# Designs tried in a protein design chat: miniprotein binders against SET domain-containing protein 9 (SETD9). Part 23

Target 1, 299 residues: SET domain-containing protein 9 (SETD9), of Homo sapiens (Human) (q8ne22)
Amino acid sequence: MPGRLLRGLWQRWRRYKYRFVPWIALNLSHNPRTLRYVPEESKDKVISDEDVLGTLLKVFQALFLNDFNKQSEILSMLPESVKSKYQDLLAVEHQGVKLLENRHQQQSTFKPEEILYKTLGFSVAQATSSLISAGKGVFVTKGLVPKGAVVSMYPGTVYQKYEPIFFQSIGNPFIFRCLDGVLIDGNDKGISKVVYRSCNGRDRLGPLKMSDSTWLTSEIHNPLAVGQYVNNCSNDRAANVCYQEFDVPAVFPIELKQYLPNIAYSYDKQSPLRCVVLVALRDINQGEELFSNYYTIVS
Short names: E, the ipSAE of ESMFold2; O, the ipSAE of OpenDDE; V2, 0.75 times the mean of E and O plus 0.25 times the DockQ between their complexes.

## First folded at step 11 (miniprotein)

Design X3 (at its last look DockQ between E and O 0.38; V2 from the best seeds 0.00; counts 0 for: pae E 1.6 > 1.5, pTM E .717 < .8, other shape alone 6.712 > 2.5, unsure alone 69.71 < 70, SAP 71.14 > 70)
Fold by OpenDDE base, look of step 11:
Structure X3 (fold): chain B 299 residues (1-299), chain A 108 residues (1-108)
Amino acid sequence: as target 1 above (299 residues)
Amino acid sequence: SKVIVVIEGSDPLKIREIIDRAIEIAEELGGEVYIYIELSGDRWKVYILVEGLSEEDAKRLAEEIRKIAEELGVKVYVVIKDGRSPEEVRKLAKELKKALEELWEKLK
């Protein structure tokens, strides 16, 4: 009889059958028939890397400005030109709000989901999936997601092809595989959670966090960091989002790295940090569940 | 106090069970857990650091991990060290690989 571990893994697998499960492909790779065909049409980015970067910078800057009073230690380490930039942005926001809100007390800080809505015109959150057997899903909670919008990020530890992920992969439904064979472990529990925290602790520079670890908690600072809960499309539920790979440029603002929900497993600074974003394939209305088209075509 | 656990073996399922149970107990005791995983040939080396424990809780964790390892027939080395400052913890996380490699060379 498979040990208690194997039963627990099998029960977890049943709950996440609608998610991409790379460890099944590793176990099935012993069966020569299961070639992952990535359709050539899926090699093309749906939006440019510039559009992805522009969206992430816009959201992360808005999150940083919303929590500006808590950023004093980080700001003390930044060049004066960067401090002045954020002070000027705050001054413009306060002038704009004074012109519009003559009446109500300015809430000094908003929730991250409210900042996302104000910045992009929509918000997303995890909830119980409409697919009973899938467990959690991701929904548009407010507003309209336009076609081509970055709607989520896939969080987790980033592994190069040669890096040891075997232990983390055992019964883990939250491993994402990139086209180039880079792996992202988006599991928020157990060994995967501890590995991510270990890497986050390693890379921290005093008050400067080099990644977001709040996606491992109930207090999410980056509201996009829920992409690991997006279910695959089915015959009854067409895909409305796709996955797109994005390499974080070396010039990415150091004060905004605290919102990146990804971290490299190794301390090798030679490789860019790989992120995976989810992009809307159509307009998505409030109340809709997100479904991805990431088919592992098992040919 | 700090607890350092070094796990060595070729059976990945037994090693994973020790890791999962060690993490669970350490988190229940309010400890901060760090991990490093290495594959050396056909043998796995796993290093676990637990920080923020009392001396009593560190002794308890060490004894429970030893019992689990004995039950599973897995080789483990468990060391209790004196507590260090949070700044030393962050430095240790950066040096975790190096410190654990040095510990491994001493265990050969």
Scores: ipSAE 0.599, ipTM 0.779, lowest interface PAE 0.8, mean pLDDT 82
Fold by ESMFold2, look of step 11:
Structure X3 (fold): chain B 299 residues (1-299), chain A 108 residues (1-108)
Amino acid sequence: as target 1 above (299 residues)
Amino acid sequence: SKVIVVIEGSDPLKIREIIDRAIEIAEELGGEVYIYIELSGDRWKVYILVEGLSEEDAKRLAEEIRKIAEELGVKVYVVIKDGRSPEEVRKLAKELKKALEELWEKLK
């Protein structure tokens, strides 16, 4: 099936014959309508990478502390300085709740959505979209989202440029394309779900989970990981969030990686893990649906 | 019991049909599915592991996969093994990727 026009690409293709397929050939061999696209490169960064990181660390730490009794096996593998940090943080939270009740004796006290609200002042969840043809959407369920807040994360398996993405990409509306050609497959069903789960199991280090797989289930541990259901803006629905790319730094706490809803398809260790967050373009009120300023290519 | 499937071919739509059916049956039976997919030249290689099935359900899944593959004219290799540990299955998936490439070349 490769034509004469593609022969030059075929030669570049064979340099990756054991592991990678050029994304150009994949984009030509399947419907480009399934790829999500951002309109501008650097102009879309509303907040700094340091602010993104700070927000994620704050939320993930709160989720970890809420689940502390289930984290004991993970804690046994961490340096004493890190263990002491969490013991100190639990002492502060006890002061904020009630004396004489030992929080260490309970399983998690709050649902993740409640932790999100207590940490950021708002919560989000998926529900039936206000757009009849869209199916699902994402709504602010409680509180107010201030302009510049990280509201959600786009989950999924991360494919570096020229890594093979199998034919689950055909008819898949959850393929997100980063500006540098990195792809994220945010589909929570079928082959995409199984691929993510397989990579998560591959990278697990005993009790240490190196990514969040719960966004694939009915009981999500990271409530931000619903970004694949945020619908595009339209003439009738102005955008209120934008996508912002974020590379996870090497210093990211290992015990908090369990909440990252992204995992690399290849275990190469030399590229940072790509994440994509959704950032509020304005204040967003309780009950509003999120709409992004990206475009899906239609052919 | 574990079901191990190796699929190789150049027609990814037929391979996708086998994968989709395998996932559907395995999930209906309460099995956990692992998959690794790679491209060698113009040929796709797919490695599927299904764990957490009874011996009877593992045999049913294996037979359904063989039937679908025969109907589509796709070469498959299907093996049933006993096993219980999720960590053991993850280790097998990593080892199988390396070993199955060698085995597939011998079976050609």
Scores: ipSAE 0.535, ipTM 0.746, lowest interface PAE 1.6, mean pLDDT 76
ESMFold2 (binder alone), look of step 11: mean pLDDT 70; pTM 0.598

## First folded at step 12 (miniprotein)

Design F1 (from D4 with E36W; at its last look DockQ between E and O 0.51; V2 from the best seeds 0.00; counts 0 for: pae E 1.7 > 1.5)
Fold by OpenDDE base, look of step 12:
Structure F1 (fold): chain B 299 residues (1-299), chain A 84 residues (1-84)
Amino acid sequence: as target 1 above (299 residues)
Amino acid sequence: SKVRVTIEGSDPLKIREIIDRAIEIAEELGGEVYIWIRYSGDRWKVYIVVEGLSEEDAKRLAEEIRKIAEELGVKVEVKIKPEK
């Protein structure tokens, strides 16, 4: 019954056309503000890879420490030097809290958004977009996002240029295209969700998760993993964020890989895991919606 | 019970329709769905595995997938295995 699939695709298209790469490309002439100009000599990076890595490590370490009591199985597999590092960090955090809080010792694990706020000085979440036709958007829910901050991650399955994404691409508005032709499927539903979970299950090493799958759920462990819902800028809404590609270094802490919202489609050990982060182009106040500049034109 | 589906064909739109409906029914039954997609030459080969089903739900899922595949004229192999 081809008519139901086509209607479902068309309804999804209407809601998410602003995220669909081919539609954006076709409408670039009508929305010149959706273009970022980068000088030919400039790397298409707003911040260094080291700054991206430093931010991700800071956030993921804070998430790990907040859930430390649930990490016992992972900790058992880590070298003693790594265990001692986290024990020392917890001891320092508990001393800091004891100095500030004469209040009840409820070791209440904070929500991931609260950890993000404590760590980076802001939080982000999905809400209804100010663009009625866009459906969901991403907002700064608390604090101030400074210029140059990593404000979100684009979650999903990572496909190399030669890998088969055909099925996943049909009516999917959440495919991100990198400059080199790497694709990221950020769709949290249907075949895309199942593909991601299948890859996540494949790459799991006992208690060690090699990626976050919670971005597919209502209970997100990595609060940055909402970048697929950031709407593109328009003539009426200037971009306040841009996309930046980030390859996860081989030395990335194995215990923190559980927070990476990306997974490779193929188990190719030779290719670094591509992530895409969103970086603030200016200071972004509490209550502002995030609007991306999607296309970089090298001028 | 575990359901294993193997889909083979050259029409990707029909294969996608089977995949989407199989996922929908499996999720409604509370099953965990896994998928592997391969392309070889001019043919798609898709493996779906659904875990965590009762024997009854596994039989229901298997029959529904067979019906969908028959309606679409797509070659599907469906096997039920007991979870050990």
Scores: ipSAE 0.786, ipTM 0.937, lowest interface PAE 0.6, mean pLDDT 85
Fold by ESMFold2, look of step 12:
Structure F1 (fold): chain B 299 residues (1-299), chain A 84 residues (1-84)
Amino acid sequence: as target 1 above (299 residues)
Amino acid sequence: SKVRVTIEGSDPLKIREIIDRAIEIAEELGGEVYIWIRYSGDRWKVYIVVEGLSEEDAKRLAEEIRKIAEELGVKVEVKIKPEK
C-alpha cells in the first residue's frame, strides 16, 4: 500500500488508540467491505467443542502417524504412556499395510489430503474459485462432507485487543474478527508471513513445534489449514459453511500442536490459543466450492 | 551469516518502508527473515533477523538497509554475525 495512506491511518490511530481499540483504523479505510465481521446470527455454535476437539485430534493423530519416521526426536521427549499409545496404533496400521502391499519396511508415503480423506471421508483443497474475479477458493475434492463436519481451519497469527496489529492490518483482506474482538491474520504473504514464522520460531521447544508453519508454503502438512481462501456467500452462492470459534484446551497433546495453524502474537500465554474452524451447514458434495456465512459490514 | 537490524523511531511510515524493503531484499537473496515489533511510549522498536546468507550477501543486505535508513532519516543498528 502507498506510504501516504499508511500515514493518514497512523495519525488517526494515534489520536484514538488511548480511547479506542486498534481495529477502528481498519473501519475507517476506503473499502470497509474488505473488513470481515462474524454476523450476530452465526454466534451460536453448530457443534460442541468436544466434537471439534475430537475431529482435530483424529486428523492430527493420523497426520502424525503418517509422518512417524520423522517424529523420533519428539517421541523421545514424551511420557511412556503416550509412546505406548502410538506404538499400539502403529501395530494396527502396520498389519493393515503389510497385508495390502509388498514393502521392505513400514514407511509413510501418503499425501496429507489422502490422510484427510481416509480419516474424515472427504478432502478439501484450494483452487481457482468458481466466482468471477474472486481468485482462490476452497473445494471438496473427494468424498462427501456431512452436515456438522469440521471441513477447514482459519490459519494465522492471533492478536488480543491490545496487541499491535496496525501495520499488518493495512490493505489486508485476511483479518478475521472473532466475536470477542480477538483478531486472526490469515495472510500468507509479506509482513504477515514473517510475523507468523517469527512467533513459530519463538515458541519452538527443541524438536517440539507449537504450531504449523507449512500453511505458508506450497506443501501444506495440515490440509484443513486453507480456510482463509473460503469465499463469502452471495446472492448467487448460498453459504454452506459457517465459522466456529474454538479455544485450544490445556490438555491438547503437545506432540500434535505442530498441526495447529495458529499462534499467539505474544508469548505470555495468559489466554488460551484461539482457533477458528469452518463447519458444514449441510451435506456438501464432491466438486462443490465452500462459501461462508460471513458478511463484510460498512462502518 | 546472520544479519541483525534494530529500528527505533516514532514515524511508522518510514519504519514500514524499511521493513518492507528489508523483507524484499532478504527474500531475493534466499535469506530467512524474522521480525518482532513493539510499541511503547509513542515509539516503535523493530527487530529484524535474516539467517542463511553468505558473508557477501549479508554485507550487501546491511549496506542496502543502512542506505534506505539514511535516505529516510531513520537511525538503525545493523550487525553481521557468523552462523557457524
Scores: ipSAE 0.481, ipTM 0.826, lowest interface PAE 1.7, mean pLDDT 80
ESMFold2 (binder alone), look of step 12: mean pLDDT 82; pTM 0.791

Design F2 (from D4 with E36I; at its last look DockQ between E and O 0.71; V2 from the best seeds 0.00; counts 0 for: pae E 2.0 > 1.5)
Fold by OpenDDE base, look of step 12:
Structure F2 (fold): chain B 299 residues (1-299), chain A 84 residues (1-84)
Amino acid sequence: as target 1 above (299 residues)
Amino acid sequence: SKVRVTIEGSDPLKIREIIDRAIEIAEELGGEVYIIIRYSGDRWKVYIVVEGLSEEDAKRLAEEIRKIAEELGVKVEVKIKPEK
């Protein structure tokens, strides 16, 4: 192995151990709290798919309305009924703001985190983890996350069980494994970043982006797209979130797909786009770090 | 100028090293990198495309990738095309 790959692996090892599936599996005996036990008769879902969808649509619609002046090209491709819907929503929002604020502040586009806060009552962001060896973590930066809320999304390229991820997997601590064996590569660097951008470019329909690529940058359009940095729980840090799989329905608004932080590796029209969301297991206060249960075990 | 790299081989670790270094150099030059990975039987075929480069930077990238591939003993084809 070239000495650069080995050094890269060693430097990443400290972060890698907290997300590397084989290491977690080998250390399950030492960290039993990393497991969620689900009864065999229970759906492995904490909230309904409808609740997940409703949350995503609410957030993405608010992001779309906040950036409405930049959406002119997309709007030109939408049916008149959909354009009218967004115009009516903007008219209502402008009336509400005019009633509350006599301030002629030109509605400056809010930051995505501010839109998240206004929409869901909380915001989340990446910061340095309270776990010194973990590097980055995700925190509630403002407000209260209620139990059962979608608090984040796991971004990345989605691979079906038999799709080649070998290259992308080498030294990659950001591969999430779904129960069915679907994989999500949430790495924002190197080959994984380039693969995601390549798939995003492939699936783009003129002005219509079929996924968000801004999670690969410092200027994130979808503030939920930070779930790959959520650290696993430990004996000292109980989980306050869990992962939940969500298949994007075929009826998902085309103008809102630009905020989906996931894209399929292959162009398979038969498979729905798999997302993974993080759901709050309890109320989470401002300033708390998010810690996940990594595995669900059906008992 | 556009750089097209085709990597073909059976050693995935050497191919990955070429990919990683090609991406690094291309991003340092301000190029937009795209990749397609294919597997067939026992062989990998990787296509890298770098767009948005000057003619000089495209030549530099092409030469560096060829050197890396030679050092690793991996078959690569590097083509420079003018952006139309």
Scores: ipSAE 0.715, ipTM 0.913, lowest interface PAE 0.7, mean pLDDT 85
Fold by ESMFold2, look of step 12:
Structure F2 (fold): chain B 299 residues (1-299), chain A 84 residues (1-84)
Amino acid sequence: as target 1 above (299 residues)
Amino acid sequence: SKVRVTIEGSDPLKIREIIDRAIEIAEELGGEVYIIIRYSGDRWKVYIVVEGLSEEDAKRLAEEIRKIAEELGVKVEVKIKPEK
């Protein structure tokens, strides 16, 4: 029943029309040139890779410290110097909280979204899009997003050039195409979800998780990992974020990899892990929906 | 019980239909699904493992997978392994 599969996939495609990446299922053995079009007014990189890295480390460390009481198995696997670093950071945090009444950091864990707000000065979350028939979108729920801030990450399984994505690319509107041909499958359902989870289990080192799988669930631990639901701009909604590619450096702290919402399809790990962040093109006010300026040209 | 499925063939659309149906049923039954997809020699070979099923649910899943594979003319091996 070929028509049954195509009908279901086309219905999902229509529902996510405004987040459309112009990708029709291409056989990997028949893989014509596909190019991402970037508007002339925007450069490919709005901020430096060091600024992206610094922001991610800041957020991931805050998430790690917030959940510190549940990190004991991970800490037991780390060198004493790394454990001492977190003990020192925790001690400074507790001292500051004690000097400033009513912070309550010592008495409870905060939700990840609140940690994002405390760390970056804003929060984002998914909700029903302001666009008719677009389904989900991503909104600034608290605070002000300054121009150049990292506001989100595009989650998913990362496929290098020439890796097989057959199956997952058929009718899949969540395939992000990097400029160099790297693909990220951000679909949180079906075969895409299962592939990501399988790769996550493959790469796990005891208690150490090498990627975040919670973006596939209703309880997201990395609140930045909602980028697959950012809708594309349209005639009546100007873009306020852009996609920026980022390769994770080899020096990245192993205990923080649990918050990276990306994982390589191939275990060989010869290439750096590709991540994609969303960067604010202007100041973005509380209550605004995020819209991206992204196009793909197919041949 | 653990269900192990091996799918082999040349038609990715038929194989995809089996994969999608297996995932749908396994998740309905509360099983955890893992998958490995390989392509070599002009053929696809897919390994699916479903964990955390009762013996009855594992048999139900295995029968559904065999049924769709027969309807599509796709080679499938399905094994049920008890979990200790």
Scores: ipSAE 0.468, ipTM 0.845, lowest interface PAE 2.0, mean pLDDT 79
ESMFold2 (binder alone), look of step 12: mean pLDDT 81; pTM 0.773

Design F3 (from D4 with S40E G41N D42G R43K K45T; at its last look DockQ between E and O 0.37; V2 from the best seeds 0.00; counts 0 for: pae E 1.6 > 1.5)
Fold by OpenDDE base, look of step 12:
Structure F3 (fold): chain B 299 residues (1-299), chain A 84 residues (1-84)
Amino acid sequence: as target 1 above (299 residues)
Amino acid sequence: SKVRVTIEGSDPLKIREIIDRAIEIAEELGGEVYIEIRYENGKWTVYIVVEGLSEEDAKRLAEEIRKIAEELGVKVEVKIKPEK
């Protein structure tokens, strides 16, 4: 009976609920590198939330179908209508491949970057930045990114405005600040990595992962989850992407939450999961590095 | 074996140093590290749990964390539990 397993997990979850850290207002005012001022006249959103959602659902569904044989435990927990939907989608994909390729190539699971390319017409990856001082950057590795496309996600632990990030903030260049004061810790190392894994382990419902933790590794399941390495624009390098905030709707498919590279620091049932996506400001060609414009609206 | 560390104090910089070194040693030993951070009444309480260690590695980790805590003058409780 599925209801008893959920109760046992919920009792284990009640013990991790009390991560009350105090908000020490680190005067983030002293780290000018992370705060860019943008005039009020900038549209907060370049694309609709519906376009963001549609893109994420399209990519995550394609990732889920590619790994379908590994999803048996998750599928056993889904309603029959949802299982049938994925079986029908696989049947259509197999018919399409059989029509194009007379080759008995066993459908080897594609790499996540190949699924991204097949789904969106481009792929992105981390590489050494063209900026000598920046270390890592993000590049379009294949295809063309069209203007208005979601090109990446900023991964990490999500902190509400009054949630404490004190320990995690010390020497951390990967803290993103949203307009409302929500913070995202995109650091994949040390305490930040351990905090994220701890939250991911807390929120896991048996085989159902409520977030992706693979962005903390070399073998990422969500190839968009590299947005923390997108470098800022400079005088010599115009921005070709911007950040956009996206709240994950309550109706988001539970089987696809395993690809969300974000997790809430605390369990607030009232707050939607904040994500940050990077959106293309123009068409971006293969081999181009992504450069962000930090739109921090200072009201 | 499972190592459970409880760090208590008011100096967050010393607590952070213990956390960082504990994570480093635990990852070098191939352990899975989990953390819970609390603050109440002007005091930090940090719980670190390391899973997947041998009994020997668990003892090593426990001893190193105790030394670091002593050097920093921070109150730490370290408990080793057998994995059931």
Scores: ipSAE 0.769, ipTM 0.928, lowest interface PAE 0.6, mean pLDDT 84
Fold by ESMFold2, look of step 12:
Structure F3 (fold): chain B 299 residues (1-299), chain A 84 residues (1-84)
Amino acid sequence: as target 1 above (299 residues)
Amino acid sequence: SKVRVTIEGSDPLKIREIIDRAIEIAEELGGEVYIEIRYENGKWTVYIVVEGLSEEDAKRLAEEIRKIAEELGVKVEVKIKPEK
């Protein structure tokens, strides 16, 4: 367990040196806006946990079916009822194709961003931010994001309170602090990348992947996993998404865990995996950049 | 060849420097890096495994890690193993 001194040093470094999202907002804005309050849990959520879960299951199932040809080893470990479910769903999908040219492409798959569009009615992607000095941002590239939609996920290794994040936190602008002190390290480089990959390998059960490591690569399988690049709002850019915490329930389908872009730092069987989604605060049009508010807890 | 590194000590900034250097060299050589970090009784223990190196590159990595650990006064054990 981390000691009291390590916890105090970590909190000090987090609050001052390594807070990226609030730090960037303060440096880009001179207007007096409070980012500090202790919100009630119901006031922080735009949609229910059930709605978040339903959306993730819908997207992850579509991604799984799109890649069905490559899921044979995973399917061999699943109950027959689950395998039959996917085979029935795939059969219905194929019966909807009427073009003769498409018959010759029955083995082809869509890109993950196309699956996102077909499933939710919009796509998002990273691009150069419209903000000076912000680097990358996240944009709606196709379609319309309705108010209340899950538009992205914040990827990374999840640390419970008092877990050792000291090496990863140094100079790291991608550490997200949840309201209860849980941390997510969304950095896709250096020691952070190596830690995530190591935890991913640790938790793998043969062909069953318990998390998605592809957000660390150039070919991501879960197109929602770009949330670490969503910039904070400013005086010139009002927020259009918010962060919403979500604990993965025990009933989450094991074959779909390969798309969760989060993994617990320790092998903790007693706590659910924490995820963070980004939820639209209003309708967001094609071409718009996503901007969020990061709320700092004063404790 | 596979390189296994165990780092132990109480000064986390010195340990981090070794970790960062090990990752940098290993990736430059085309190795894949895995890490486990533990903190117990006021001391850090770090396990690093680098896979996919030639025998020559594994020896180079091991020599560089031993050198920086000696310079920093940090306890390190480095072993080179066959990949399989």
Scores: ipSAE 0.523, ipTM 0.855, lowest interface PAE 1.6, mean pLDDT 79
ESMFold2 (binder alone), look of step 12: mean pLDDT 80; pTM 0.758

